# VH-VL binders against UPF0246 protein Cphy_1568, part 26

Target 1, 255 residues: UPF0246 protein Cphy_1568, of Lachnoclostridium phytofermentans (a9kqm9)
Amino acid sequence: MRIIISPAKKMVENIEALPVCGEPSFIDQTNQLLTYLKSLSYEEAKEIWNCNDQLATMNFERIASMNLKTKLTPAILSYQGIQYQYMAPEVLEKDQLEYIQEHLYILSGFYGILKPLDGVTAYRLEMQAKVNLSDKKDLYEFWGSLLYNKLREETDFILNLASKEYSKCIERYVTEDVRLVTCVFGERKGEKVIEKGTYAKMARGEMVRYMAEHKISTMSEVKKFDRLDFSYDENLSNETKLVFLKGESNVRDRK
Key: E = the ipSAE of ESMFold2; O = the ipSAE of OpenDDE; V2 = 0.75 times the mean of E and O plus 0.25 times the DockQ between their complexes.

## First folded at step 13 (VH-VL; framework fv_tixagevimab)

Design j3 (from i3 with heavy chain V52L; at its last look DockQ between E and O 0.63; V2 from the best seeds 0.00; counts 0 for: pae E 4.7 > 2)
Fold by ESMFold2, look of step 13:
Structure j3 (fold): chain C 255 residues (1-255), chain A 119 residues (1-119), chain B 109 residues (1-109)
Amino acid sequence: as target 1 above (255 residues)
Amino acid sequence: QMQLVQSGPEVKKPGTSVKVSCKASGFTFTRSAVQWVRQARGQRLEWIGWILVGSGKTNYAQKFQERVTITRDMSTSTAYMELSSLRSEDTAVYYCAADLEYSNSFDYWGQGTMVTVSS
Amino acid sequence: EIVLTQSPGTLSLSPGERATLSCRASQSVSDYYLAWYQQKPGQAPRLLIYYASDRATGIPDRFSGSGSGTDFTLTISRLEPEDFAVYYCQQYGDSPPYTFGQGTKVEIK
């Protein structure tokens, strides 16, 4: 089984807590993207990054001097935000860390797909960016089936904990020999399931942590997830979608 | 751990200038952006400008464009905000805040520097 | 200039109650550039929420942010005594000046 999760927009440098244990599988493609980004005018790059002038200026300078091989941070520690806060990778025990290194992949517009301890540098490039490199019109075309094929070589079961923006880069290429199952975290309101983005991100991170703590490898074990007042709802679920419903709001400090 | 420490309170006469310092520690200063904001008593926060520490590029609110200069010193990890031609309405607490490593969030704030402009 | 208007101006509540604070922008703002801060007397602002909905490091999970476009909300699900403070939203979108709302004071009823 392999688990996919989204990256985050916020990235930090941190080499103290965990070692870098690898190079991104598609570093050559990353270098092609870097060369492409360096060829852009400021206004073209800002449009692709979809950010304000402060960040666009900082990223434009960062791209000009970027080195893909130095000052690297393990991917799982570089990304920040609520999902990663609830995953809390820096406090995983050794055997739990081994579990995520074997089972977890982080999707990235710039790197494609990352193992948790692959070395990365901070970047700005969301998967939905409209890059135009060679005959490719966006990153979904640029990455093509490469990311899915990497997963297919290792598993016949993919658990999707990524947002739709990122999971589309896998979903478009899934073949019949691989089961892709998406976890949905929401609340029932009347006859509908309403997803509150903040709680969904918390739950995705907590699911990764839960799976690492229990060494989960089967769908039946995933269905037993019961943290953050979520529980599996069989009636709303099917063979490609596991729905977890929050029973009652319960808010507390997680750090 | 990670912190911004600002210079002490200033009492100034109208027509003079003030230079507030903001010393960073515990993070990589060269890969940060620093914004300066101020707050008069009982009022909302007012943005003055930012500096990108690596390149030294600045951007100022139009209101301050002719009177403010934001600089940094890489060797001491310190940002500076200088406001000239002081008026009584410039009396406020001045804050620096940092956006670290291109994160697009201002996680760290200095303690504030009270600047009082009076005759 | 993008004007942020917060409501209510003052919110008088007891510990344990739910607080809902609104921030409305005069123009659309990407949630990527919307933040919330808490400020207590004599202290610098403290970042609570960035990207409209992501909690900053060390912020309790009773704080949540939501919204998009021109309408943003900060919710405190169950007020603690230390939560009585002034709350500001900030936008730092495509063009300066970056602006703050006028604040919502959350006070003990």
Scores: ipSAE 0.312, ipTM 0.718, lowest interface PAE 4.7, mean pLDDT 88
Fold by OpenDDE, look of step 13:
Structure j3 (fold): chain C 255 residues (1-255), chain A 119 residues (1-119), chain B 109 residues (1-109)
Amino acid sequence: as target 1 above (255 residues)
Amino acid sequence: QMQLVQSGPEVKKPGTSVKVSCKASGFTFTRSAVQWVRQARGQRLEWIGWILVGSGKTNYAQKFQERVTITRDMSTSTAYMELSSLRSEDTAVYYCAADLEYSNSFDYWGQGTMVTVSS
Amino acid sequence: EIVLTQSPGTLSLSPGERATLSCRASQSVSDYYLAWYQQKPGQAPRLLIYYASDRATGIPDRFSGSGSGTDFTLTISRLEPEDFAVYYCQQYGDSPPYTFGQGTKVEIK
């Protein structure tokens, strides 16, 4: 099993908390992107980053001096946001950290795909960014099937806890021999499930933590997730989608 | 460990200038933005301006455009706010706040500097 | 410039109750450019929420932010005694000035 999650926009430098244990698998492609970004004008870069003038200016300066080999932070500790807060990687025990190092991947517009302890530097580049690099029009085309193939080499079962924006890089290339299962965290509203972004992020982080704590390896075990008032709904789920509903009793508790 | 330490209280006469300092520690100062905010007693927070530390680019609220200068010294990791032509209405607590590591959020604030303008 | 209007001006509640604070912008603001601050008497503001809905480091989970466009909300699910303070929203959109709301005072009933 491999687990995929989204990165966060906010990143911090923390070179002391945990050791860097590896290099991003596609560091050469990342260097290619960096070179490309360095070649852009301010206006071009700002458009790609899709940010305000403050961030654009800062990032423009950062890119100019960026070194992918120095002052690296473990990826799992670099990203900041609700998902990562609830994952709480900084307080994971040794065996739990080993679990996520083996099973968890972070998708990235800049790095493509990361292991938790890969060394990264702070950047701004969302997967949906429109880049004109070589004959490619965006990062989806740039990465192509590369990210999926990396996962496919390791597993035939992918648990998707990533947002649609990032999971698209994987979903479009899934072959019949690989099972991709997406987790949905939402609330029931009539016949529909409403996924609120904040709660979804919380749940995704908590799920990763839960899986690490219990060394989860099967889909049946994932279904037992019951944190943050979420419970698995069998009726709304299928072979490719696990639906967890907030504020409802688990089907198992109803028996 | 990350903190902003501001200079001490100031008492000034009308027409003079005041320069408040904000020293950063515990983070990479060159990769930050610093905003200055003031608050008169019992009043709302008022945005003065900001500086991008790396480039030194500044922007000021229209109200202060002609009287305020925000600077930084990267060698000492210190930001400065100078306000000239002081008026009684400038009596307030002045705060600096830092956006660290291009996070687009002002996570850290100084303790504030009381500036009193009186005849 | 973008004007932020907070409501209500004062919110009187008891410990344990839910607090809902509103921040309305005069024009659309990206959710990534909206922050909430808490300020207690005699203290500097403290960042609570950034990116409209992300909690700052060390902020309890009883604080949550939501909203988009022109309407943003800070919610305190269960008020603690230490939560009685003034709350400000700030926008730092595409260009300065990065204006604040006028604040909402949450006081004990």
Scores: ipSAE 0.388, ipTM 0.775, lowest interface PAE 1.9, mean pLDDT 92
ESMFold2 (binder alone), look of step 13: mean pLDDT 88; pTM 0.904

Design j4 (from i3 with heavy chain L100F; at its last look DockQ between E and O 0.79; V2 from the best seeds 0.00; counts 0 for: pae E 2.9 > 2)
Fold by ESMFold2, look of step 13:
Structure j4 (fold): chain C 255 residues (1-255), chain A 119 residues (1-119), chain B 109 residues (1-109)
Amino acid sequence: as target 1 above (255 residues)
Amino acid sequence: QMQLVQSGPEVKKPGTSVKVSCKASGFTFTRSAVQWVRQARGQRLEWIGWIVVGSGKTNYAQKFQERVTITRDMSTSTAYMELSSLRSEDTAVYYCAADFEYSNSFDYWGQGTMVTVSS
Amino acid sequence: EIVLTQSPGTLSLSPGERATLSCRASQSVSDYYLAWYQQKPGQAPRLLIYYASDRATGIPDRFSGSGSGTDFTLTISRLEPEDFAVYYCQQYGDSPPYTFGQGTKVEIK
């Protein structure tokens, strides 16, 4: 089993708790993207980053001085935000860290995919960025099947805990010999599941933590996830989708 | 450990200028942007402008465009906000806040500098 | 300019109760540029939420942000004595000026 998660936009440059243990698998492609970004005018770069003038100015300066080989932070500690707060990688025990290092991959528009302890530098490049490089019209085409093929050589079962923006880079290339199963975290409204992004991010991080704590290796064990008032709903789930509903077991009508 | 420390309170006469400093410690100053914000008693926070420390590029609210200058000194890790032609309406607490390491969030705020403009 | 209107102006609650604070923008604001701050008397603002829904480091999990477009919400699931303060939303989007809401005061009753 291999688990995929989204990155986060906020990144820190810090090595407080964990060492860097490895280089990103697709560092050559990252170098290619960096060279491309450095070649852009300010206005071209701002358009790709899709951000305000303050942040574009800061990132233009960052790209100009970026070095992919120095001042590296372990990927799992570099990304910040609600998903990573609920994962709490800084407090994982050694064997839980070993589980994550073996099973978890972080998706990235800039790096492709990352093991938790791969060394990264902070960047801004979202998977939806309109990068036009090497006759590719966007990053999904740029990465092509490279990310999926990396996973395919290691597993026939991928647990998807990433947002749609990021998981598309795998989903578009999945072949019949690999099972990709998406976890959906939402609330029931009639026959529909309404996904609220904040709770979904919390649950994705908590699921990684849950899996590391219990060394989960099977789909049946994943279905037992019950943190943050989520519980598995068999009726809304199928072979490619595990639906977890918030509040189903604790909030219901009575009379 | 990460900290923004502002200069002390100022009492000024109308028509003069004030220069407030904001010294950063515990982080890489050149990788930050600093915003300046003020708050008059009982009023909402009001944005004055920002500086991207590396390039020195600035942007000011139109209201302050003619009277404000935001600068920095990279050797001392200090940002400055100078407001000229002071009026009694400029009496407020002035804050600096920083977006460190390209985070697009203003995690750190200075303690504030009271500027009083009176005759 | 993007005007941020917070409601209610004052929210009188007891410790242990749930607080819900609203911030409405005069035009659409990207989540990426929406933040919430707490300010106590005589103190600088403290960042609680960035990107509309992400908690700043060290902020307790009873604070949560949600919303998009023009309607944003800060929720405090169980008020603690230290949570009685004024709360501001800020937008710092594509064109200046950056703007703040007028604040919601959360006070003890």
Scores: ipSAE 0.549, ipTM 0.822, lowest interface PAE 2.7, mean pLDDT 90
Fold by OpenDDE, look of step 13:
Structure j4 (fold): chain C 255 residues (1-255), chain A 119 residues (1-119), chain B 109 residues (1-109)
Amino acid sequence: as target 1 above (255 residues)
Amino acid sequence: QMQLVQSGPEVKKPGTSVKVSCKASGFTFTRSAVQWVRQARGQRLEWIGWIVVGSGKTNYAQKFQERVTITRDMSTSTAYMELSSLRSEDTAVYYCAADFEYSNSFDYWGQGTMVTVSS
Amino acid sequence: EIVLTQSPGTLSLSPGERATLSCRASQSVSDYYLAWYQQKPGQAPRLLIYYASDRATGIPDRFSGSGSGTDFTLTISRLEPEDFAVYYCQQYGDSPPYTFGQGTKVEIK
């Protein structure tokens, strides 16, 4: 089993925390993107980054001097946000870190796909960014099936905890021999499930932690997730979608 | 460990200028932006302006465009806010705030500098 | 410039109660660049929420931010005694000025 999650927009450098263990699998493609970004004008770059003037200015400076081989931070500690707060990688035990290093991948517009302890530098590049590089019109085209193929080499079961923007890079290439299961975290509103971004991010992070703590390897075990007042709903779920509802009793208690 | 330390209180006469300093420590100053905010007694926070440390790019609120200058010294990790043609209504606590590692979130705030303008 | 209007001006509650603070923008704030600050008397503001919904480091989980476009909300799920303060929103969207709201005072009932 491999788990995929989204990155965060905010990144920090933390060289002293956990050691870097490994290089991004597609560092050459990342270098290609970096070279491309360095060739852009401020206005062009700002459009690609889709950010405010302050971030655009700062990132323009960052790109100009960016070195992908120096001052690296483990990927899992670099990203900052609610999902990563609830994952709390900085307090994971050794065996839990080993678990996520083996099973967890972080999707990235800039790096493509990352292991938790891959060395990264701070960047801004969302997967939905519109780039014009090597006859490709966006990063979805740029990465193509590379990210999926990386996962396919390792597993026939992918647990999707990533946002749609990033999971698209995987979903469109899924073959018959691979099971892709997406987790949905929401609240029931009539016959609909409403996903609130904040709670979804919390739940995704907590799920990763839960899986690491219990060394989860099967879908049945994932269904037992019951943190943050979420519980699995069998009726809303199927072989490719696991629905967790907030504020409802677990299916086990509905007997 | 990450902090901003501002200069001490100032007492100024109308028509003069004041320059407040904000020294950063515990983080990479050159990879940050600094905003300046003031607050009169019992009043709301008022945005003055900001500077991107690396490039030195600045922007000021329209109210202060003609009177304020924000600068930085990267060698000393210090940001400055100079306000000229001081008026009594400029009496306030002035704060600096900085983001960290291009985060564009102002996590760190100085302790504030009281500037009193009186005849 | 973008004008932020906070409501209510004053919120009187007891410890343990839920607090809901509103920040409305005169125009859409780009890319969720909305921050919430807490300020206690005689102290500098403290960042609570950035990017509309992300908690700053060290901020308790009882604080949460939500919203998009022109409507943003800060929620304190269960008020602690130390949470009684003035809260400000700030927008830092597409371009400066990065304006503040007028503040909401959360006071003890």
Scores: ipSAE 0.363, ipTM 0.770, lowest interface PAE 1.8, mean pLDDT 92
ESMFold2 (binder alone), look of step 13: mean pLDDT 89; pTM 0.914
ESMFold2, look of step 14: ipSAE 0.536; ipTM 0.818
ESMFold2 (binder alone), look of step 14: mean pLDDT 89; pTM 0.901
OpenDDE, look of step 14: ipSAE 0.211; ipTM 0.718

Design j5 (from i3 with heavy chain S103T; at its last look DockQ between E and O 0.78; V2 from the best seeds 0.00; counts 0 for: pae E 3.1 > 2)
Fold by OpenDDE, look of step 13:
Structure j5 (fold): chain C 255 residues (1-255), chain A 119 residues (1-119), chain B 109 residues (1-109)
Amino acid sequence: as target 1 above (255 residues)
Amino acid sequence: QMQLVQSGPEVKKPGTSVKVSCKASGFTFTRSAVQWVRQARGQRLEWIGWIVVGSGKTNYAQKFQERVTITRDMSTSTAYMELSSLRSEDTAVYYCAADLEYTNSFDYWGQGTMVTVSS
Amino acid sequence: EIVLTQSPGTLSLSPGERATLSCRASQSVSDYYLAWYQQKPGQAPRLLIYYASDRATGIPDRFSGSGSGTDFTLTISRLEPEDFAVYYCQQYGDSPPYTFGQGTKVEIK
C-alpha cells in the first residue's frame, strides 16, 4: 500500500527537528523546473504562481538564489497547514515515522513526488500552475505518467488522500492492475455528501496519523477509522471510494 | 526562539522625527517581510507599511506616503520605521511584524514601541 | 483600498458559549489573503488564523476560520476565560495596503 497526500502552500525551514533521509526521486526534473522559473520575468513568474505582489516579490527573490542541495528540511516537516497539524509528524514515534517513510508520499508541483523525509527547500508552485516548458502547457503534462509509474513500481494499491488537483496526476494513468481508492470526508446533506475543506484537511491528516499508529495495511482496516467524529458509510462507498461521514456515529447506535 | 525586539519608548516634539527599530532573531531575516502597524490608545490597528527584506521593496499606506520611511539592515537583522513631521495624532504604540520564509502570514510580532508626541 | 468591516462591534458572552465574528470586505479577497488576530490589553496582536481557515502554530482547535470572497468568519466554539479580547481581521490582497478591520471586542457577560 502507498498513501498519497497533497502538499501545503505554506512551507517552513526546520533543519533540526528530524534528519533528512533522502533525495527527491525526480530531482533532475525539479532542477529543470527551477531553471525554467529562474528564466522568467517577474510578471511571468507572478502569473505562474498566481499570488499577490508580496508573495510574488518574495518568491522571485527566493528562486533567484534557490539551491536544492542546501538547507534542506524533511518534506513532512516543511509543509504547514491543517492537514499537517493533525498529522502531527513532529510527535510521531520511531516506528510510526518508519511507517510513513515506507508508505506515505506527498505529491508536489515542484518535486513531483516526495517521501516524508526527503530533503526539500521552500517553494511556491501549485500543480495547477500553467507552465510553458519543453512544449508542455502545464505541470500535469510535464510530469505525465512519471509520478504514477513511481508508485506502480512499489504497489498495486494506492490510497488517495490527496485533493483532486494533485490526485489527477495519478488518476489519469491508473492501470487495471492497480487499485486506487479515494477517501472522501464529508457531511450528509440529504442525498449528497458535502466536503468542507477544513474538515477534509483535518480528516486527511488524522487518517495518516491513524494509519501510522496502527500500521494499517488493508482497506478493511482503513474503514475502521473513527476519529474526529467521522465514521465509514458502506452504502455511499464502493471499491474505489471510501466515504466517511461526520456526526453519523449516533445513527449507527440507533440501528 | 523566533522573536522581534523593538526599541524603547520615545517622547518627541511636534515637527520632529522618530525612528523605531525592530531586531529579528531566531530566523533568516533576509527571507522575510516586515510590516509596521500602529495603534492609538483605545483605537484600532492601523497599517503603516511594509518592506520585503531581501529586495528592500517598500509600500506605504497613502496616509503616510510623505512622512514614513521603512528600511532594513540585513547585517544586523533589523528593520526600521522612521516617521517625520510628527503630530500629536501620531501618539501610539508602534508594532513590527514579520512574515517568515515567504509564508504570507505575519506570525511574529514585536512587543510594541510607545511613541508620544507632545508639546 | 479594501475596507474590512467587522461585526458586531462588541460581543458579550459567557464562558463556554460559542462566539461568531464576522469580517466583511468591500471587494473580493482570496481566502489565502485573510488573517485573524487576537489582542489582549497591553499586548501585541497574536496571529490566530491565516489563509482564512488555517490555524497558526499553538492556536487551540476551538478557534476556526471560514469564508471566502467578501465574507469571512472567526468562530470560537467554546469560549475560555482567556479568549475575552479584541479580534481583528487583516487582508493581504493582490496589492497593499494590507488593511485591518476595526475589531470586535469579545467581553464577558
Scores: ipSAE 0.197, ipTM 0.711, lowest interface PAE 2.5, mean pLDDT 92
Fold by ESMFold2, look of step 13:
Structure j5 (fold): chain C 255 residues (1-255), chain A 119 residues (1-119), chain B 109 residues (1-109)
Amino acid sequence: as target 1 above (255 residues)
Amino acid sequence: QMQLVQSGPEVKKPGTSVKVSCKASGFTFTRSAVQWVRQARGQRLEWIGWIVVGSGKTNYAQKFQERVTITRDMSTSTAYMELSSLRSEDTAVYYCAADLEYTNSFDYWGQGTMVTVSS
Amino acid sequence: EIVLTQSPGTLSLSPGERATLSCRASQSVSDYYLAWYQQKPGQAPRLLIYYASDRATGIPDRFSGSGSGTDFTLTISRLEPEDFAVYYCQQYGDSPPYTFGQGTKVEIK
């Protein structure tokens, strides 16, 4: 089993709680993207980053001086935000960290995919960015099937805990020899399931922690997730989608 | 430990200027942006401007454009805000804040500097 | 310039109650450019929420942000004694000026 999660826009550097234990698998592609970003004018870069002038100015300067081999932080500690707060990787026990390093991949527009202890530097580049590199019109085309193919070589079962923006780079290439199963976290409101983005991020982080604590390797074990008042709903779920409902929601759809 | 320490209170006469300092410690000043806001008694926070420390690039609210200058000294890790042609309505607490997280949010705040403009 | 209007101006509540604070923008603001701050008398503002919904470091989970477009909400699920303060929303989208709402005072009933 391999687990995919989203990155976060907020990143920190120089976290020493865990060691850097590897180089990103697609660092050569990352170098191509860095060279491309360095070649852009300010206005072109700002458009790609889709941000205000203060942040664009800061990132333009960061890209100009960026070195992919210095100021490295383990990826799982570098990404911040609510998903990573609920995962709390800095307090994982040794065997839980070993589980995470074996099973977890973090998706990234800049790095492609990352093992948790791969060394990264802080960047801004979302998977939806409209880069124009060679004959590729966006990052989905740039990465192509490369990320999926790496996962396929390691597993026939992918648990998807990433947002749609990121999981799309895997989902569009999945082949029949690999099962991709998406976890959905929401609340039932009447006959609908309402996904509230903040709670979904919390649950995704908590699911990773839950899986590491229990060394989960099967879908039946994933279905037992019950943290943050979520519980598995059999009727809304199927072979590729596991739906978890928050306790105040109606559990079953009416026919 | 990350900290912003501002200069002490100022009492100024109308028509003069004031320069408030904001000294940073415990973080990489050159990779930050520093923002200045003020708050008159009982009023909302009012944004004055920012400086991206590395380049020195600034941007100011239109209201202050002709009277404010934001600068920095990278060797002392200090940002400055100078407001000229002071009027009584400039009486406020002035805050500096830093963004090191690339979020535009004000993660780190100075303690504030009271500037009083009176005859 | 984007004007932020907060409502209500004052919330009078008891500890343990749920507080719901509204921030309305005069034009659309990306979720990624909306923050919430807490301010107590004589203190600098404290960042609570960035990106409309993400909690800042060290902020307890009783604080949550939501909303998009022109309508944003800060919720305090169960008020603690230390939560009685003034709350401001801020937008920092597109180009300056970055603007704050006028504040909502949460006071003990």
Scores: ipSAE 0.429, ipTM 0.755, lowest interface PAE 3.1, mean pLDDT 88
ESMFold2 (binder alone), look of step 13: mean pLDDT 89; pTM 0.912

